# VHH binders against CLA biosynthesis isomerase (cla-dc), part 7

Target 1, 281 residues: CLA biosynthesis isomerase (cla-dc), of Lactiplantibacillus plantarum (Lactobacillus plantarum) (p0dx41)
Amino acid sequence: MASFIASDQDVKNFLTAPSMNDQEGIGFAYATDEAVLKALIPAPLKLMAPVVCGYVVHMGKPTFSAPYLEESLFALVSYKDKMMGAYPINLLLHGPGAESGVIAGREGAGIPKKLADDIELRRNDNSATATVERHGKTLLNVSWTAGELNDPSIMKQFAGQLALGKEAEMNSFFYKYDIDQHEDGTNHFSNVQLVATQLRSLADQVEPGNLSIQLESTDDDPFGELKVLKPLGAAWFHFDTSVMFNTLKLDEVDAATTMPKLLTGRYDRSFFNPKAATYII
Short names: E, the ipSAE of ESMFold2; O, the ipSAE of OpenDDE; V2, 0.75 times the mean of E and O plus 0.25 times the DockQ between their complexes.

## First folded at step 1 (VHH)

Design S4 (framework vhh_surovatamig_d1)
Fold by ESMFold2-Fast, scan of step 1:
Structure S4 (fold): chain B 281 residues (1-281), chain A 125 residues (1-125)
Amino acid sequence: as target 1 above (281 residues)
Amino acid sequence: EVQLVESGGGLVQPGGSLRLSCAASGFTFDDYAMSWVRQAPGKGLEWVATISWSSGSIDYVDSVKGRFTISRDNAKKSLYLQMNSLRAEDTAVYYCARVYTKTYYFHVSSGLDYRGQGTLVTVSS
């Protein structure tokens, strides 16, 4: 019979490493203002290049939910000049599994996930488009057309080194924290820490192409701060498997300098000012 | 077939020394940076040291700086870790690992792909 008490087997299943298998969509990169992007990166991470990377993907077979669509903009960073990886600035999710994806990512891994009002990803032959809508704006509109990258010189630096059909391990950096309440009712941040989540992925398809990209801003999702100075390229890709197999605790960090850089990617303006909320009865 | 085989582990007293070796085969050894990583019982993997293909760049985790020395011999396709002033907290299985660089969504990531079966280092209580 159904019960609020999970079985021992259900608990064991719940603790299994999450996978985002059968993942496909558009990956892209564009050049942005170095000073602006650098200022968004919390120490001790260091910006590697004045480039915003992003994706809009469909997660076809996540192990923890129904399928969903996900968007991210991220920076390329290093930790202590040794470990390299992605620093996600935002993540927006939409679709049947999106709510479970947000809960799993925020609760389990400190991933700054929010729900979009809509995400569309469409491919027709050698062209594809993706749009991300939230709070009355089309925050992101990207197009991929198979062929040459906008800047073909980056082929030598990036795409030509990818070994298709072989597993690769990749780092994504996140900040985890607790919000603790004092006895007087005031809150404070504690245990603010930098972690590296490690993905093991198997790419079986990468098709380079030309990028067209447009951004719009809202106060909740200020994408326009990450100005598009020059599109660099896009690709259509497919990952057969992608497993979050390990998480490393790297560093404890100062809350006062770190937390201001984490809140906009995780919370809407109503968390800072109730008058920013809209009421519909 | 890529293969990494570690040796040189054993039981040692605190303050003692050990030299670990790793024999590589199945790939062009001098094209890759190499690392030593370790795993204490019941804990996750910890990176220890990395050496570039030419030995021109060498890095260590803070806890072993001044005590451990990583080196390589490209002609012999071998990687070494000289461990001095060993402490109880250095007790772990030590793995030789190959460093890779991959591209994902135009993101460049470096990590470890192949590692050996490991060699156990036990420092007395």
Scores: ipSAE 0.006, ipTM 0.246, lowest interface PAE 10.4, mean pLDDT 85

Design S5 (framework vhh_surovatamig_d1)
Fold by ESMFold2-Fast, scan of step 1:
Structure S5 (fold): chain B 281 residues (1-281), chain A 126 residues (1-126)
Amino acid sequence: as target 1 above (281 residues)
Amino acid sequence: EVQLVESGGGLVQPGGSLRLSCAASGFTFSNYWMSWVRQAPGKGLEWVATISTSGGSTDYVDSVKGRFTISRDNAKKSLYLQMNSLRAEDTAVYYCATEPYSSEWYLDTPYYFDYRGQGTLVTVSS
């Protein structure tokens, strides 16, 4: 029988670095409109290529929850023309551990996580499909077929992350902020800051292949803004381990120019305009 | 067996200068990009500066650009940080760190530390 007062061991366990172990699914990349993608990236991050990367994965053994499915679309960015990594534009989660994943990611790491109504990931032999559904729309529909990438010339650009049996490290860039309510009831943003969270992953399976991808939009999740101009490739992968092990504080940023680019990935339209609210009866 | 030993820290007044040194042993120093990182009391690690294997390329966090200079001597297996116009905000423990060599630069995380030293304390106070 538990208590409202956590034990010393429970507090110690809570502060342990989170891991998303036994992670498996489809990773992919496609070319998009450079001006559109560049406009979504908050300063001081710089877009590296007119490419959207994404994944739909099953987290088999997270250390903080039951298993869950997760989708993300992200850009490849640099900070100060040296530090490189992913800038996640969205994350949607579904499954038994999804609620814990959203709470932990949003509260602890500033990760733009929301719940999907459904995520399906299926593999049969040398083909796999994934769909992400939210608020009556299939926002993402991807398929992978083992073989060559859609654009084989990009294989060398992804070789480092496709290396088997070697630990790979990646930065994920996030913006953290506080929301402070004043005595008059008005809310204000404060302490808006850019951080890099470092992930260490060990891939034991990577199978390159051909990508097919379709996007749909809702006002809550405007995936269609990131138009698919050209599919570049996909891979089926498995990470034995994936540990979020370090966070670096990089920069304090201007709230007025930054916050407009952070809210859609974290909140539904009802927070801004109740007339745009989506609901299911 | 791999060791990084920092030195040169101390108490200095605002506007003053310090030169930090890092002596490396137990690995092929000339094959590694090297960095200086710092940690202020009660705060996380902050990357400060990086230098390429040959010393031909350097990079700095914006808050120290024009004030700090990173350099190296491969023959002496030593890394340096010349710190000028020091501010109270520069108060931290400074660490020498290695970065892995990257052949696929856009997929590398160049600020991960393979090895890190014990650190040297810099206090900027009157």
Scores: ipSAE 0.000, ipTM 0.105, lowest interface PAE 18.5, mean pLDDT 82

Design S6 (framework vhh_surovatamig_d1)
Fold by ESMFold2-Fast, scan of step 1:
Structure S6 (fold): chain B 281 residues (1-281), chain A 126 residues (1-126)
Amino acid sequence: as target 1 above (281 residues)
Amino acid sequence: EVQLVESGGGLVQPGGSLRLSCAASGFTFSSYAMSWVRQAPGKGLEWVATISYSGGSTDYVDSVKGRFTISRDNAKKSLYLQMNSLRAEDTAVYYCARGSPYDILTGYYKSYFDYRGQGTLVTVSS
C-alpha cells in the first residue's frame, strides 16, 4: 500500500505544472498613497502606478487540491523597465484546499500565503460581495455592482478588455529565500532572490462594475496601511484555465534591505515576539 | 472627442537633444497615466515611457533610461518627453498615448493603447 517512499510516477505527477481552473470572483482597483505603496516594493522592482489591485476568487478546480477561496492585494510593478507584472503584498486562503495551497505556494513558488479564518464570496444577479476575516477583524469588505467603473476612464486606460476566448499571460513577482540554521543556534537568510512566475489564463467572462471597499487592520495583516483614497473600479471575471507554466530566476538581492518587506506577508507577529501569540487553553 | 497632438520632432545629430510635447483634450487628463510609444520604420510599436496620473511615478524602457525624462503638467494638460544623448536607434515616429500597458483590474499585460496621437517623427542621423 502507501509508503513514505513516493513512486517514480508519484514524483512525476507532483512535478506537473499547477493549474487553478474554473477561477472566478471579484477583481478590483483603488488609488492609494504613492509614497506608502512605493516603500513596500522591494528593489529592484519599481512601482508603476499609485494603485492597489486586488481580488477575491474561488478556485473551483485546482489540479493539486480541493477547491478554495483566495484573496490578494497587489501592486503593479516593472523589472528593469522590460517586464511588467503583479507584486502580491498579501494572499489569504480559506476552504477545503486552502492548507494545500499555502504549503505548495510557499514552499515551491515563494508566494506569501496565509490562512484566513473565513472568506465569503457571494454573487446574486448583477451584484457581488466578498469579505475576508482573520484574527477577529473583517480585513476586507468589497462589493461589485455590474455597470460602469467608479472611474470610467480607467476602463479605457487600463482595463480596456481582456481578450475573451484567447490566452493572456501575466508575470507575478515573488521573492524566494532560505532560512539557514547556524552552528551557534541563530538563523540566517540566504539565497534571497527575485523570481517571476508566469501564468497563462483563458478568460471567458469579464463584467465591469462599481467598487465599494472597506479595509481593517490587525498587527498580523495591516491592510489599513494601504488606505483607500479613491475606488477606481471592479469586475466579475471567470478564468476557464489558469496555469503557472514557468519560473524565471531574475536577480539575487540583499537580504538586509529586502527581508523586512517580506515577513509581514508571510508570518504573524508571534514569529517576532512570542508574547503576541494568541492561544486557546 | 479624445485628441492627443504631438510636436517637437525633427532631425538631430547623434548625441543631440529634443523635447517632445503632447497637448491633450477631450478627457480629464489628470485622471490618466500617460505614455510615450515609438515605432521605427518596418518595426512594431515599442513602449518607451509611462508617467502616473499625479506625476509621482515614472517608468522607462531600459534603452532610454538615464537619457529620456517623461514629465507632465496637469494644469496645461500637456505631456513631455525630454530626449538627451540621442542615438541612431532612437529614430522613430513617437506617439503620445493615453494609459499604461498594464490592465489594473486583472493584472494582465496588454500591448495596445485605446488612444494615440498622430505621431511626430524623430530622425537621428549624421
Scores: ipSAE 0.013, ipTM 0.383, lowest interface PAE 7.8, mean pLDDT 85

Design S7 (framework vhh_surovatamig_d1)
Fold by ESMFold2-Fast, scan of step 1:
Structure S7 (fold): chain B 281 residues (1-281), chain A 125 residues (1-125)
Amino acid sequence: as target 1 above (281 residues)
Amino acid sequence: EVQLVESGGGLVQPGGSLRLSCAASGFTFSDYWMSWVRQAPGKGLEWVATISGSGDSTDYVDSVKGRFTISRDNAKKSLYLQMNSLRAEDTAVYYCAKTGEYLYYDFSTEGFDYRGQGTLVTVSS
């Protein structure tokens, strides 16, 4: 019989590095407004390109949960002159393991994860589609068709970045913080810090292709702010392994200038105005 | 096909100046951040400077700050690196690189497209 006191073995198992193994789906990129995207990036991160990257993937063998589907839109950023990587603007999860994914990511790594109402990912031999639904809207609708990228001039670079059978490392930048109740009746942000979570992945399938993409917005998830000016390309990929193996604390940052850029990706409008809450009795 | 053609390298004495140029074709130049990266003899690739698509933002490796200036001309699809007060340690092959086209890579060392043969800069008396 289980106990509220975990065994020594359970504690050891809990402390193993989380892996999202047997991960597959659609990765994509499109060009967007530079000024809009740049304004979303909190200092000291710097935007590298006026490009939104994204994915919709199925995680078949997570080490911490049942399988689940995940969507993200992210920017490509640098920290100082040394580190480069992804800055996720949103993450939405759905499926049997989704709750565990949200809890682990938000509690352990400051990852801005929310639950979607539905995520579908479908593939045949030559094409794949994904849709992400939340609060009555299809926020994201993407398709991949095997073949040429929308911008064929980037074909070698796009395909080369997902090199088959080669271990690749990637940085993802997140902001972690504490929220404390204060005697004046407000919450106080403290320990606001920039961290890099490091991921190590092995790709065993990469198929480039043409991207079609459509975004819809809600106030909870304003995807339309990241306008699709030009689709650049997509790929179907499979990672045999994908391990979050390290976290680096990089910088402590000012809450007043940083927190306004973090809240929409982490919280729904009900946190700002209870009258905006949606619920089913 | 992405084409990046570097020019302007040569032999220069310490304290001298050179201006490197990069002619870009095969993509919408103004949509992309562009970088200069270099490889010194017997060493790995080193990022030198980056400029945003609009030209509003620039960044430099600490060793070249105040000496090098990155600029671009979107109408001519050209990228430039003005190099002043050159030192022996600046001796390298310089590559023009398209930035931000890489979906899942760490851009610190591996994410740049090095087209053509680059342009050799030798700083020696």
Scores: ipSAE 0.000, ipTM 0.160, lowest interface PAE 15.8, mean pLDDT 83

Design S8 (framework vhh_surovatamig_d1)
Fold by ESMFold2-Fast, scan of step 1:
Structure S8 (fold): chain B 281 residues (1-281), chain A 126 residues (1-126)
Amino acid sequence: as target 1 above (281 residues)
Amino acid sequence: EVQLVESGGGLVQPGGSLRLSCAASGFTFSSYGMSWVRQAPGKGLEWVATISSSGGSTDYVDSVKGRFTISRDNAKKSLYLQMNSLRAEDTAVYYCARAHDYVWGSYEDTEYFDYRGQGTLVTVSS
């Protein structure tokens, strides 16, 4: 019989670095409105290009859960002109391991994960599609067809980030914070901090191709704010290993200017708008 | 041209084990995800398990997790389902299915599967 007191070995296992091994799916990029995207990026991060990147992947062998599907839209950002990486705007998860993935990501790494109602990822030979559904809308519908990128001029930049057979390190930037109730009848944000989570991935499959993409919005997940001005390209990829191997605390930040940009990606409207729509299955 | 040939079904007592096999031909087996689906007498098709084209990822319906194991051998073009701790409710015809698409997420929708196999009957009773 298990106990509420974990064994010494269970504690050691829990503290092992998490891996999202055997990860595969569609990665993509499209051009969007620069002013809109720039406004979503909290200081001190700086937007590098008016481009939204994204993925829809299956996590085949996560070390912390059963397999699950995950979607993300993210921006490419820099910190102090030295560090570059991804700033995730949203993450939606679905499947057998999704609940564990949400809990682990939010609690351990400050990752803005929510559950989708459905995520489907399909590949047939040289074509693949992915759809993400939540609260009555298909928020994302992407297709990949093997071949040339929509914008072939970016092929060298695109291919360089996914070098086959070589370990690649990448940064993902997240904001962590505490929320505490106070006797004045309000919640207070404290310890609002910028961190970089560092991943080391080994790609053993990358197939460039043409992107087709459609977005829809709900108040909880306003994907349509990130308008698709031009699809740039997509790829089908597989990571044999992807290890979250380090976390760097970079900066303490001002709650008043930062928190408004963190809430929609982490919470539904019911958390901060009591008149929000009620969703029924 | 595409053929899936299933074997390994039979009568087994509750708590027993069976191993189902499926031999594939007529397509590039290593390029497709594969599934096992089942149909209990008088009921609709139910997805049971899926395995990715590489064999690196697997997924199962909740009722069989921890009891069934799906595996594949791409060199032999074969798919397997190891079934342990069998229950009366596992009684069904089991079909080896090639995904129409390589599919994750919509496991309850059997229209994504290409049923080329004849099926193999598994009966769990005393």
Scores: ipSAE 0.008, ipTM 0.327, lowest interface PAE 9.0, mean pLDDT 85

Design S9 (framework vhh_surovatamig_d1)
Fold by ESMFold2-Fast, scan of step 1:
Structure S9 (fold): chain B 281 residues (1-281), chain A 126 residues (1-126)
Amino acid sequence: as target 1 above (281 residues)
Amino acid sequence: EVQLVESGGGLVQPGGSLRLSCAASGFTFSTYAMSWVRQAPGKGLEWVATISESGGSTDYVDSVKGRFTISRDNAKKSLYLQMNSLRAEDTAVYYCARSKYIRYTWSSGDYPMDVRGQGTLVTVSS
């Protein structure tokens, strides 16, 4: 019978490295305002280019859940001019496995995950579209058309991550923290730490194409702050495997300067502002 | 013209196995999701299984999970359905169907289709 006491084998299985296998969808990049994007990146990470990257993908065989759809917008950053990788600004999930994905990512890895009201990813021959809806707004609307990139030179920057039939490794940077309450009822942030989670992926399909992209904002998810100045390109891709195989603790950071840049990606306005508007219709 | 041609149907005893094949022509097979749908005598069409363009993602109606396996060979432009532990309730005409587009949403489990083959009859009886 099922029990609230996990077996020793269940505990061992729980501690296995998570994989997001059979992942496919649209990856894209666009140019944005450098000063705005730079301001969103917590020290000691440094912005590498005034470019927002993103994806909308279907996770076909995650090891920790049923399948789900996921969206992310991220920046390209460096740490101490030696480590380079992605800094995710947001992640939104939807589908049968989405709740488990949010719990696992937030609790275990410090990933800024929320649930979307709907994510749609569709491909018809040489065209694909994706939309992300939350709180009554279409936050993201992207399309890919197979062929030439908007700017062909830009996708070469991702050749190593999207090289067909080759394993590629990348870093994703996250901030982990605790929220502690004192006996007098006051709360504070503690143990604020920068970590690098290392991913190993095997791409077996990559199709470059033209990007069309539109963003909308809500107070809970202010996507419009990351203005689309110029679409650079998109690709339809499939990863056969993608495993989070290692996590490095890099740095302890100042809570006062770091935490303001982490909260919007993790919490809605109603959590800490009871008069915040809600968009559920 | 888009064509889908099913084969592999026949009479099989309960508990037996059968493998259906579908040969596709007239379109870029590797860029479409493909589905198997069936129609039992006196009933409407029932979706059975869908496979993504890459073959990496599959989806099944609950009644066949663990018994049926959908697969594809993009080089051969072929779709397959391996049917194990067959039951009398699996008796139907089975159709290969091209999905108009791959839809990755879980609100309805709906996979729109624009072309269907002529079907192959599967009869599960003693």
Scores: ipSAE 0.016, ipTM 0.271, lowest interface PAE 6.4, mean pLDDT 87

Design V1 (framework vhh_vobarilizumab_d1)
Fold by ESMFold2-Fast, scan of step 1:
Structure V1 (fold): chain B 281 residues (1-281), chain A 123 residues (1-123)
Amino acid sequence: as target 1 above (281 residues)
Amino acid sequence: EVQLVESGGGLVQPGGSLRLSCAASGSIFSINAMAWYRQAPGKGRELVAGITSGGSTSYADSVKGRFTISRDNAKNTLYLQMNSLRPEDTAVYYCAAEDYGLGYWFEDSYDYWGQGTLVTVSS
């Protein structure tokens, strides 16, 4: 029988680097309003382009859970012009392993994860669709059709996805923080830190194609703020391996200017106004 | 592919100024991170200054306060304003652009380079 006291071996196993192996799905990019997107990026990160990237993927062999589906919308950002990578604005998860994925990502890595009510990802021959549903809305509806990108001029920006068999290293930027209650009963943010989490992935399949994308919005997940001005392209991809191998602590940041940009991706409106809570009975 | 064409190099005396330009074609200029590199005779290539599509800048310690990198996305053009030039700034200056796949930086495989423009600082 298991015990509430973990063995030394269990603790050692718990501390191993997480992997999201056998990952596949649709990756995509579209142009959005520059001023809106720029305003969402917390300093000292800087927006690189007025482009939202995203994905809807199936995690086939995560080391920490059963399989699950995941969606993300992210911006392309730089840190001190020395490091470049993704700044995830949201992540929504669904499926047998989704709850474990949310707990591990939020507790250990500061990742803005929530549970979706449903995520579907389907491929038939040279076409694929994905939908993400939460709180009564289809927040995201994307399709991919194998062939040319919507904007063929950006094929060079997708060249990294075509480097089959090459081990690629990628940065994702997250903010970690604590919420502490003081002796007077008030809650305070503390230890607000910018980190870069580094992933090492091996792609064995990448297929460029045409993107169709539609967004809907709720107060809990305001996807409509990231308006689709122009679809740029999509690709179907498969990563054989993807390992979260390193995390760098980059900067301590001001809570007052940073925290307003972190809360919507992590909490629903009921945390700010209980009367705004959505009920599914 | 992205094509980069530099201009504005020449001979100047110590303490003088030059502005280099780099015209880009073949890609979405506004999404590309761009940089200026230089290579002096008998030395390796070194990064001088970098700029993201959003305008964030970085500089080598040897040029901080003297050089300014900037971009004009409407003209698909990158600039390097060089002030208080020194003999050790003598080099061929190269414009470079980097590509990203799905928001990730892929080092070495997607760099585009111009032909270079010679800057000579001599009395």
Scores: ipSAE 0.000, ipTM 0.196, lowest interface PAE 12.6, mean pLDDT 84

Design V10 (framework vhh_vobarilizumab_d1)
Fold by ESMFold2-Fast, scan of step 1:
Structure V10 (fold): chain B 281 residues (1-281), chain A 125 residues (1-125)
Amino acid sequence: as target 1 above (281 residues)
Amino acid sequence: EVQLVESGGGLVQPGGSLRLSCAASGFTFSSYYMAWYRQAPGKGRELVAGITSGGSTSYADSVKGRFTISRDNAKNTLYLQMNSLRPEDTAVYYCATYLTEDYSFYGWGSDMDVWGQGTLVTVSS
């Protein structure tokens, strides 16, 4: 019989690095407005290019849950002009393992994960489509067709992450924080910090192709702020292994300037205005 | 200096036509969304028609099928062709765009940050 007191072996197993093995789907990139995208990136991270990257993937063999589907839109950023990586603006999850994915990511790594109402990913021969639905809108509709990238020059920026048969390492940057309740009836942000989580992946399939993409907005998920000015390309990929293996604390940051850029990706409008939830939902 | 200058307004009879023009200067016109708004006396401004940098158009239900928005990027000029005019089309018509770093989250109906001076259209017998 299980107990509310975990065994020594359960604690040891809990502390083992999580893996998202057998990951497959569409990765893509498109050009957006530089000023808009730059404004979303909290200091001390710097935007590297006026490009939004994204993916819609199926996590076939997570070590912590049943399979699930995941979507992300992210920026390419640098820290101190040397460390480079992804800054996720949003993540939406759906499927049997999705709740475990949300809990693990938000609690352990400060990853801005929410549940989607539906995510579909379909491949037929040399074409694939993905849709993400939440709160009455199809927020993302993306298609990949095998062949030439919309802009072949963009491939060079992703070559290292998509190298076939080689372990590739990448950084993902997240902000972690605490919310402290005070006896005067107010809440305060504390311990706001920039971290880098390191990921090691082994790709065994990468197929470049043409991107078609459409975004829609809701107040809870304002994807339309990241306007599609020019599709750059897409690829169908498969990772045999993908392991989160190291976390680096990089900086403590100012809550007043940082927190406004973190909340929309993590919370719905009802956290800021309860009347909005009744009106929109 | 950034400027939008409207012209082509005037007095027309019901069922008549007018073509409005908006001359843009001081920014890269071809790269920006452009729109026509109107404001009747004592009422708020309403969006009439919009056009993207790529040429996609959208219209308010009240003018759909009667008005046509177009742009000439070589001339930095926005147009509104108004056909089958009605007394309720009487308003000051404004050319507008976004030049702030904040693009509209929701597309159609978002607030503009650069406005022309307006041109008066009066539809009466």
Scores: ipSAE 0.000, ipTM 0.110, lowest interface PAE 20.8, mean pLDDT 83

Design V2 (framework vhh_vobarilizumab_d1)
Fold by ESMFold2-Fast, scan of step 1:
Structure V2 (fold): chain B 281 residues (1-281), chain A 123 residues (1-123)
Amino acid sequence: as target 1 above (281 residues)
Amino acid sequence: EVQLVESGGGLVQPGGSLRLSCAASGFTFSSYAMAWYRQAPGKGRELVAGISSGGSTSYADSVKGRFTISRDNAKNTLYLQMNSLRPEDTAVYYCARDLYSDYWLGETEYDYWGQGTLVTVSS
């Protein structure tokens, strides 16, 4: 019978870097409105291009949970013109391991994770589709067809992120914060910090292709704000290994200007105004 | 709320034909892969046929060449055309929305199973 007191070995295992092994799915990129995307990026990060990247993947062998599906939309950003990487705007998870993924990612790494109502990922020969449903809407519908990218001129940039047969390292930028409850019934943000967590991945399959993509919005997940102006391309990929390691504390940031850009990716509208909620009884 | 409603089952003689329908509501039907499963008395559920959102099909060896799965996205309806029926095809047939295709998952990992429709093949 297990105890509420973890063993010394359990604590050591818990502190081992998490791996998302046997990760497979669709990665994609599309052009969006520069002013809109730029406004979503908290300082001191700088937007590198008016491009939204994303993926819908199956995590086949996470070291910390049962398998699950995950979606993300992210921007490509720089910090102090020296560090480059991904800034995730959202992540939605679904499946047997999804709850563990949300808890671990939010608590340990400041990752903007929520649960989807459903995520579907299907491949048949040289085509694949993925859909993400939450709160009555299909927020994301993507398809990949093997072949040429929508915009072949971006092949060099696209291929560089998914280098086949080589360990690739990239930074993911997150904001971590505390919420402190006070005796007078008010809550305060504290310790708002920009961090970079490194990701080391080994891709053993990368197949470029044509992207079709459609977004829908809800107030909880306003994907339509990131309008699809031009699909750029997609790829089917498989990572044999993918390991998060080495978190760097980069900067302390102003809560008043930063927190408004973090809340929608982490909380639903019920946190902001419960009187605006509509219930069907 | 996601709903799947099967219909078209009944009693048929060996060698006969039936067409099953599954009416789907509460989700974007055209975006999902769909499947037909069956369960005979005292047996576990088995996959009969699957169809992707793009229309690609797969069949269990026991039904290949006799059954045809198809979909009508405009009507949010999944079909199973069953020809040359055998007594061993007797089962409750279930419509399912599959979450995963590439990895082994137990029955409990599939979602939004319908209530089922009984097919009896007997003389």
Scores: ipSAE 0.000, ipTM 0.091, lowest interface PAE 23.5, mean pLDDT 84

